VHH binders against Geranylgeranyl transferase type-1 subunit beta (CDC43). Designs and how they scored, part 53

Target 1, 376 residues: Geranylgeranyl transferase type-1 subunit beta (CDC43), of Saccharomyces cerevisiae (p18898)
Amino acid sequence: MCQATNGPSRVVTKKHRKFFERHLQLLPSSHQGHDVNRMAIIFYSISGLSIFDVNVSAKYGDHLGWMRKHYIKTVLDDTENTVISGFVGSLVMNIPHATTINLPNTLFALLSMIMLRDYEYFETILDKRSLARFVSKCQRPDRGSFVSCLDYKTNCGSSVDSDDLRFCYIAVAILYICGCRSKEDFDEYIDTEKLLGYIMSQQCYNGAFGAHNEPHSGYTSCALSTLALLSSLEKLSDKFKEDTITWLLHRQVSSHGCMKFESELNASYDQSDDGGFQGRENKFADTCYAFWCLNSLHLLTKDWKMLCQTELVTNYLLDRTQKTLTGGFSKNDEEDADLYHSCLGSAALALIEGKFNGELCIPQEIFNDFSKRCCF
Short names: E, the ipSAE of ESMFold2; O, the ipSAE of OpenDDE; V2, 0.75 times the mean of E and O plus 0.25 times the DockQ between their complexes.

## First folded at step 16 (VHH; framework vhh_7n9e_1)

Design d22 (from d21 with G56S; at its last look DockQ between E and O 0.78; V2 from the best seeds 0.80)
Fold by OpenDDE, look of step 16:
Structure d22 (fold): chain B 376 residues (1-376), chain A 121 residues (1-121)
Amino acid sequence: as target 1 above (376 residues)
Amino acid sequence: DVQLVESGGGLVQAGGSLRLSCAASGFTFSSYRMYWGRQAPGKGREWVSGITRSGSRTRYASSVKGRFTISRDNAKNTLYLQMNNLKPEDTALYYCATEYSDFSLLELDYWGQGTQVTVSS
C-alpha cells in the first residue's frame, strides 16, 4: 500500500501566480524596449497563469485588444496578389522590419488567444486561410523547412533562420490551429512530404534530432511534436525511437546512472543538477529541458513515466529551481527566476500530472475546450 | 550583438599544454553560463566543459576530466580553458559558447569563430 504521502504541495502556487501577473503588468511600461518579444511574454505569462488555475479569460480579457491590434492582413507584392495575415511584434513603424510578419509571434498570439478563449475572434475575424498562406510562403521550396519571417513588401524570407526545426514546428502548429488535421489538409498549404523529408534528415546517428548531427532535446521535442501534429510519428523507425528514448533518458542527471534502474554510480554526477535534464551531452541541467525531454518521452512512449525518474525531476524543479520567495522558476538553482523557464518549468510539472498538451504547448483543459469549440 | 572571440590555440606536442581564452562582448557576461565546445575533423561538435555564472560549479566531459580546467573572469568578460596533458585526440577547433534565450521557444547557443588546437604525436 504505497501510502501516497499527500505531503503539502511544495508548489508555491500563489507566488507563481503573482510572478506571472507581474510580467503581464510590466508589459506596457518596462518591456517597451522589447516590443519584438511582447507576444512571447504574453504567451508565457498566460500559459503559466493557466497552469496554476487562473481563469485568464476572465481576468485578462483586456489584453485581447492589444493582441488584436497586432494582427495584420496584407497583400503580398507578388503576381498573384496573395493575401496573407499574421501577427507582428511591434506596431511602431520606425522599427526596422516592422513590416515583417514572423512565425513565432503568430503562434504565440494564436495560442494566447486560445488560452484567453477568444473564440469569436477566431471564428469571425481571423482569416485562417490567409494565416495558412503566410505559412505557405515561409516554406522553403528546396528543403521543405521554414523561414522564421516574411517581409510582406519584398516577399523575401529571412535567410538567417531557414533550417531551424523550431520553425517547422511553429509552422505546423499554426496550420493545426487553423484547422489542418490530415495530411491532405496540410498539403493544401505546404509540401508536407518535403517537410517530413527535412525533419527526417535531422535525425542524429545515435538518436534524437538536431542540427549538424548534434542531438538536442529542444529540437527533438520540436521534431516529435511536429510529427505528432502531422499524425506521422509512425514514420519513425522503431530503432530510432528506441535510440531516442535511450538518449533522452541519459539526459536526466542521476547519481545512479542515466537509467532509472541502474545501480552504478555516475562518475560525472552533479548533485546540484540531480533529477534535472540536460539539453545536450555534458551540459548543465536546465529547467526548460525538463519540459523538452519529458514531452519528447511522452510522445514516443506511453511508458515514459516508468522509464524516467519523474519524482526526481519534480524534486529538481520544486526544490532547486523553484523560487519560493518571488515565484517562478530559474534556469538553474544559481539564477533568478525568469519568465521562459518559469513557464516551461510549470509546463513540465503539468505534463507529469497529465494536465498539459505538449504538442501545442498549452494546458490540456484549454486544448480540450478549443477542440470542442473550434470544430475543425 | 553577442560576440565571442577565441584565442590561444596552436600546435603543441603530445603531453603539452595550452591555455585558451574567449573574450565576450555584447551581453552581460556574468549573467550567463559559459561553455567550451570542440569539433574534430570528421566528427560532430561536442561539449568539453561548462562553468556557471559565478564559477562555483564546473562540468567536464569524461574525455578531458582531470586534464582541462575551465575558469572565468567576470570583470574581464573572459572565459578560459587550461588544457594540460594534451593528446592527439584533442585536436579540434575549439569554440566558446553562451546559452542565450531570445524568447524564441528554445534557447540558442552563440558560438565564436573558434581557435584551432593541433596536438602532434
Scores: ipSAE 0.862, ipTM 0.946, lowest interface PAE 0.6, mean pLDDT 90
Fold by ESMFold2, look of step 16:
Structure d22 (fold): chain B 376 residues (1-376), chain A 121 residues (1-121)
Amino acid sequence: as target 1 above (376 residues)
Amino acid sequence: DVQLVESGGGLVQAGGSLRLSCAASGFTFSSYRMYWGRQAPGKGREWVSGITRSGSRTRYASSVKGRFTISRDNAKNTLYLQMNNLKPEDTALYYCATEYSDFSLLELDYWGQGTQVTVSS
């Protein structure tokens, strides 16, 4: 663990807390454009507050109790009359013969309930089997990947719907939260062999994962986190791991290069982005890619802090994208703070401190307490 | 309905020049960083240049630095790529792109259908 250079004068903790709190206070009166994303807004806000040591269970548990109403259990009109469940973004979705539950809202809601320490919910109300069956229905039988929701006419995932590494991660994370650990546990609900095949097919020639053979640090983090939850990281070849570590290290913008991995591709980058991480080659640094790149490195090697310049990325986050007037973090130095980058910038700092569970994107202490109380 | 429409491609001899344009609509163009990418036949996509919202900063892939110049005209909602000293290796479908959020786990890319650039020996 590196020693932080960010003493009390560098981190505006009180402003960050207020930033996240404002998003929760505004949520009941938010515009209709955010009604379907309500679970995501709650997740990013309480995750940020938790990172900054707010007891969100004590402060928001009663107020956010209405989230339970977004848990929907229903029977599909299919051959077996399959019972599924999950979370919706809006209670006013009226689609005949279909469900409005989807994988992202379901994961965000589950993680939020974990952070709120709502153990009664997980022990008595959550129907883990019907939730896992919803995940099962989202798997594409031919590719092994996942879509986010069911087609309302067929009760199956559509072949034209997006299916990518994000939804593979979300699907596996939901099953993990429901108690799946071994291959046998996961195989009860999904075809893990086809899923692994799909993930491996997304490997890029020179390392990392991405669609259309374009290495992408976000998809890389999704793939690696999925493999970690499946206890399958060792299925990656040593060469691919080495190529991926090298690719990730080169995403850090450095004015002096990386002494171990110096190349013409990692020569002097834009000084304004110094220390930050790119999501792809030749793009500008971005707060969220600090998290996605660091999480990926963390999963690939225990020596990741020795290999990358964690002091420099800390400087990038605190000096370039931290917004000291409003709290929060911005995408880049030209933007105002936004909720997504505020959460992921905070998560990157927490990951460097060893206080963040990168596989499930919540504070480690929160996950440990949930596991102790709910017997994962 | 975000639209990015590329134009200005074509056939050109090695050593020649082309200027690509990207007409943008359906969003506040001046609020977004913009990029040019390319994809050669049988190759993966690569990002060749980027430009900040105001145009104050630019980035280039090492393979095109010094030969390509990215620019934007926010009043006309148009992105440009001036390509000089073209090489056969520059043959590709060129597309302009930007990033957006759909409140999912990752930010996503939006790109146009592209304009073909073919550089003959």
Scores: ipSAE 0.758, ipTM 0.910, lowest interface PAE 1.0, mean pLDDT 85
ESMFold2 (binder alone), look of step 16: mean pLDDT 82; pTM 0.836

Design d23 (from t11 with G56S; at its last look DockQ between E and O 0.77; V2 from the best seeds 0.78)
Fold by OpenDDE, look of step 16:
Structure d23 (fold): chain B 376 residues (1-376), chain A 121 residues (1-121)
Amino acid sequence: as target 1 above (376 residues)
Amino acid sequence: DVQLVESGGGLVQAGGSLRLSCAASGFTFSSYRMYWGRQAPGKGREWVSGITRSGSRTRYASSVKGRFTISRDNAKNTLYLQMNNLKPEDTALYYCATEYSDFSMLELDYWGQGTQVTVSS
């Protein structure tokens, strides 16, 4: 009878709420210099608040007005007069690239709106087709990958970020939000086969995904989430899945080796990182990689909780990186809490509890509600 | 813009020593973990060593543990790698890297141009 020691929740919920609330309050003033990241800040904050059972739609509905202002619908300067839409990071005209719609801000905005239950806006105002067309224009025809942004005046994509798996995920997530569910749906807007080919090309030899044959937990999560959204996880070989699972399990820092049942002491063990996950081999554990690794495991196997040490990662987050005074989570125990790690740390905990949708990176309850209301 | 400039590489005989330096600019150096990575010919990139913001904790790959020492001078915005008892297998382009988040969902590493280390047998 494993007495579930209902010990008092070590989670400082009230402090976390205050932490995320502070970031939302600072948006009008202190983050003026970070206009490009405002949408991300909103997303991370709202997500965090939602995870900690704040009714964000009731409390922060006023932020919808600001986000809606950043929705731009425009005609591309192409021969076809293609109408695209998306979200911009800043309304300030004098900012270089002010005419740039980018994939990340678009996804952050859409997810934030979903969390804020702005369904009327989704159904009546947002042009899902034009959003999808924007995503279409971001796909590289030669590789199937996506550029991060599009200048709607020049119809030129960014050359700097053209092969990053993040943008593959973001693109597919946007399309999913816009109503794509089947391969046929996706094929209306993108070359799904080329995309799949590209993702598969990013498989590393020893498992996991990454650029230049360097496995990376974040990229792995992005790739797997993309495949999941495309209902294409079955395209991965069993061997690759196994290798990837093994690789991910080895990313958890443990004194007893990399596997839950290993008895040998890890010579490279760092007690400060106990239970945490690395993003890559020989790096320190970070709060964010708890989410990326756990999400990846969750997508690959139903037995992921049995394979990894969920209790240890929980302890890592709650005892090492959780900031009990200020709220939030730090990247590591030596750092102050930041919004990014606070969100992902919270998400990792929620994922363990079955309360987080890792595919779309939102709370499960919100996902469920969205799925019911936005009958795609 | 984040800039990392590596130096100190060169040709050395097996058993010899080198000290690499990385000059950092364009960001608050003391606020970030720093790493050394390397890429040998025909091999993938590997992380060799890492150091926390304050320098209180360090990490080493098993292949270099006991031979390499990472350190940092936050006042000088400089990262160091002392390499002792070098082996031919240590031959690689060595990179200095920082973990930087731009709120684009994932943290990205910024790398310098690298400095070549060649260990002759």
Scores: ipSAE 0.859, ipTM 0.945, lowest interface PAE 0.6, mean pLDDT 90
Fold by ESMFold2, look of step 16:
Structure d23 (fold): chain B 376 residues (1-376), chain A 121 residues (1-121)
Amino acid sequence: as target 1 above (376 residues)
Amino acid sequence: DVQLVESGGGLVQAGGSLRLSCAASGFTFSSYRMYWGRQAPGKGREWVSGITRSGSRTRYASSVKGRFTISRDNAKNTLYLQMNNLKPEDTALYYCATEYSDFSMLELDYWGQGTQVTVSS
């Protein structure tokens, strides 16, 4: 996102490109490494570069080709000798049975490969069925939610493992990338009715999603994106949708309330955060919650730009959290830029511009090309 | 390791006061915004108050504004909540917390174990 050189631009595009490139330089050039977050680092970095119109396939395809070696295919020690596959964060672990594939690394790697346009990989090496079976094994049979990885002794998730809406999103996104579209496609690998039941159980009484009736814009975005990928947003009642839209609009910091045309002043107004979004009531605004709230709104209503003040959130991002000296975006006005907020701040701007696919968290043109080339 | 340890809870009569403390260790306390949250029995968690790194800005839930005061002492790595004019609806387990972003999908929270505040009528 840049404009012609003869006009003013508030976006420091060249600095942002350099910022993301520096983070790719932190990764080893070899297959050997101990940083379990490397797939996330790649994803956030090349997402940011792609948003700022770098042809990451041409520039980084060979440089990052080594990530293919993080794809692991294995046979479970179960009665069926089930073949699963996925991506690991590190190829070397110092404990027995600890080199494990997990859902987050798998999604980050798959999305990164899509952005690198590594379609040969999707057509020849990637075993979509064994990937989908891994997702199947991560589903909790009692709740319908997902855990991030398998217990290495039982080769299944347990009732004591943590789970939440993040892993529901990740699981469904992986299956979508593997070609699942219809309910029947998803049902081959997961119990979609139990998954939907879990998602609905996370609805809060006054709108939005969150555990234990605590509305949370991050979990709300995960839930709504999951439902969108399942073609199931219409399963939400009209009342819940309206309550959720209202709750999300109230997360925007504004002197006149959250919705356009509200006449009452906001008693909790904080001018330093003006235009930004809170993730939860009574917390400070945060760059990432601009993305999570805007993504949620755009999934719920075509009128989202008329209902919130996108110019104000743009001002918050560019004037308060954009770091013009280093590139990137910070969490808030007191911190330095970091990779996570740099990616999500950039994504929020791209979403407002209509250039970002919020359901899969990749630029829209990349999604369109992937969909045409790898359609099932 | 990161540790957040709350203290100062107890039983108090309506209209009374309590001062909660949160001792922080295992991280650079002065680099993080801090929050108090609470959870009443059978209810969801709610965020009660927040304070910036220097203490220059504070926020409060409307239900406690004017009665509660958040503060911090960065030299002592301690967060405080002064609670005045307590009401029975303030009865809850009170947690101190901080948040950060790493390379995860959503921001992460560090929570303390909590300290119980019970306000009798």
Scores: ipSAE 0.704, ipTM 0.893, lowest interface PAE 1.3, mean pLDDT 85
ESMFold2 (binder alone), look of step 16: mean pLDDT 83; pTM 0.845

Design d24 (from d22 with Y110K; at its last look DockQ between E and O 0.83; V2 from the best seeds 0.82)
Fold by ESMFold2, look of step 16:
Structure d24 (fold): chain B 376 residues (1-376), chain A 121 residues (1-121)
Amino acid sequence: as target 1 above (376 residues)
Amino acid sequence: DVQLVESGGGLVQAGGSLRLSCAASGFTFSSYRMYWGRQAPGKGREWVSGITRSGSRTRYASSVKGRFTISRDNAKNTLYLQMNNLKPEDTALYYCATEYSDFSLLELDKWGQGTQVTVSS
């Protein structure tokens, strides 16, 4: 339909590719404080590259050797000498407990390997049972939620780590990648009833999920994705689902509100944030909350594109937070591009185009290919 | 380590005024958007006001617009909330907050300890 134009595409694809490639190509030589987050940096970078049509398996497959070295198996000092495994951020720390595997690094690494189509890794190196046992040990016995890592002295969940909905999602996603599908599959490794109880306890009065009865679109996406992977979304009441959809729609900053029949101007309107999504009421819009809100809507209803103003959020991302000089997306219009918001801004655009899987947070084509080969 | 310390709370008569302060340390205050939230007895936390890193834009909950004014002094690493025409409904613990990332999945909030504001009839 655009047959004649003397301007470039609204999406600065080449700049975005360079932005993500820069983060990936420089990673192995970095000594800075972000080294413990290597798996996250890889995941965000190759997700962004995949979204912008780079064949990451062909181009970056030869980087697999160094990433695979972050997979660690260890024996717990417990009565059963339990073998666990997972991924670490740093290989070369000279401390008494030389390695600490954790749930986020493990998920980011597994998803990255899936995007690289490294199925030989899943067939030959990955020990699914010891990995699933690590997930088991991260579950809080009383609450049913998860922490990110273990205190190797006690062989129990870390007393200093958070145990919120993020780690519930990460734990279930790891088990799903390892082949768990049915309740019985998951129950071999975790207490699914306590987990569901915890998730339901995080429902907020007016919809959505959050701590302290404070609805939060990120926690909402984590809860909904967890329930989806557990085939348990229908355990949510119809009222709660409707309230959550309404709450999410009202997170979009618009001069006319989100409901078709509203006659009042939006009192919280801010032209600088127009079209973007807030993560919570009365806060500014943020690039990542475009993804978290849209993904939550996507998980709740097949009609999500009809219910929100996807053109407006696209304009927010491309006009306010896309950084045309450097590539990438910023958190907001006051900041420079960063890797996290660049990945999630790109994912939001891909989700709108129907090319992103919101349950595992990887491109849909890659998810489809993985699903055909899901037994390892 | 990120630290947020609120002060300036107290008892005040309805219709009165109060100014809250939040001293920030352990991060580059001028690089972050800042917020005030509150929690009334028996209620969940709610966000009351926000301010951009330069102070160029502000936001308010509808219940406090026109009565509360958020501001910041980046040279002093301090966030403020001027509260005028206070009502009994404003009685709450007031917290300042900022957003941060721990590289796990979500951006998170860092909250201070809070300062009590009690508005008498």
Scores: ipSAE 0.754, ipTM 0.909, lowest interface PAE 1.0, mean pLDDT 85
Fold by OpenDDE, look of step 17:
Structure d24 (fold): chain B 376 residues (1-376), chain A 121 residues (1-121)
Amino acid sequence: as target 1 above (376 residues)
Amino acid sequence: DVQLVESGGGLVQAGGSLRLSCAASGFTFSSYRMYWGRQAPGKGREWVSGITRSGSRTRYASSVKGRFTISRDNAKNTLYLQMNNLKPEDTALYYCATEYSDFSLLELDKWGQGTQVTVSS
């Protein structure tokens, strides 16, 4: 009885396209409860569609008008009457004199517009200086980190909001999109040295980055991407890079231990997570961590495909978390597909194929086109 | 807002047992993986145990494997950690956690205030 060697599952491209399209279609009307996250939804959907070879600029160019309406310019109530700009998640939430602009929505919107190839917008409409000033105001002067938004009363960074590595990445990415390429460019708007100091302070003893000395693959990706955008990866010690690589490799779930060459069976091995990546030690594998870990490895070493088991990751995604009926990817094998994991799962596959830019988290082709045209 | 409230901690002698509970509210408990973490004095946070949404799969740190048992009651929105054969090195603040996405680029953990477990030699 020839055990049909169930070959690796194929990517259900048509189903994935439909999945992302459905989410994009729901944005104007049905996601009213998610108004704050609309830019994220658009970003993940457009990114997913682009990864699966949909010409998103041609098909969804009509969405640009809507997005442009969410770009807001406002004057801060400070002594200098500072003009800032950025994107809001919802126009309904635009309270007069309240700064509803935030870093995440701004980045997601900008990246979406890049993917939709609205270059005219970047050249003629977007006030890059006022946007950069917004980013400047989000930097904490005491730590060098960034808050996600400004307090509407004080026009200062909220003391209650998190200032973790996510917002460092988002801030630097926005400035990069605005045309910053050198340290001098960044220093026009932010204290780059202080930022670097903060990032370095988030190094964990055994490698990787994280809060409270707890390595986290997502934070690691954010930190490394930030450093890459700042052309500052060389500031990391060789030892730290090696330790980080080792830590990341140990995040891939394997029956032969955490490392590819381990001879002993992993006593904690879970077949359901085979080939998947953990975000942190002793956690279950997750589709999103496939991307965060692989992106981190990609940024650290050119030999990253030789060090990790990319085939097993592909199998994990296609066989375990890919939803063949609905399209999309789930967080794990027990859950339904969701937009976030669908996008990052797709991005992980694209990254393996060399078709994804992990620094800005967009398809490589789109990045290349943007870089050629926006040589601002 | 996601709320996690841990209970059941206390002082116990080495070799003793405790059962921790975590009451969850503000989210659909049955839709999320749940975890126990701990932080010992002067040490970093570590994950102790995890359980899938259905409870069909569990994971344990090597340090607690065979001694701790994680379980959940989805009808009661409660997570449990049975701790047997406790050791002084198990002394820590124990946290209940869930993975939560706020569409801010990363999926992050939400934690409770924790419950103190002290094991006396």
Scores: ipSAE 0.879, ipTM 0.953, lowest interface PAE 0.5, mean pLDDT 90
ESMFold2 (binder alone), look of step 16: mean pLDDT 81; pTM 0.829
OpenDDE, look of step 16: ipSAE 0.874; ipTM 0.950
ESMFold2, look of step 17: ipSAE 0.746; ipTM 0.902
ESMFold2 (binder alone), look of step 17: mean pLDDT 82; pTM 0.837

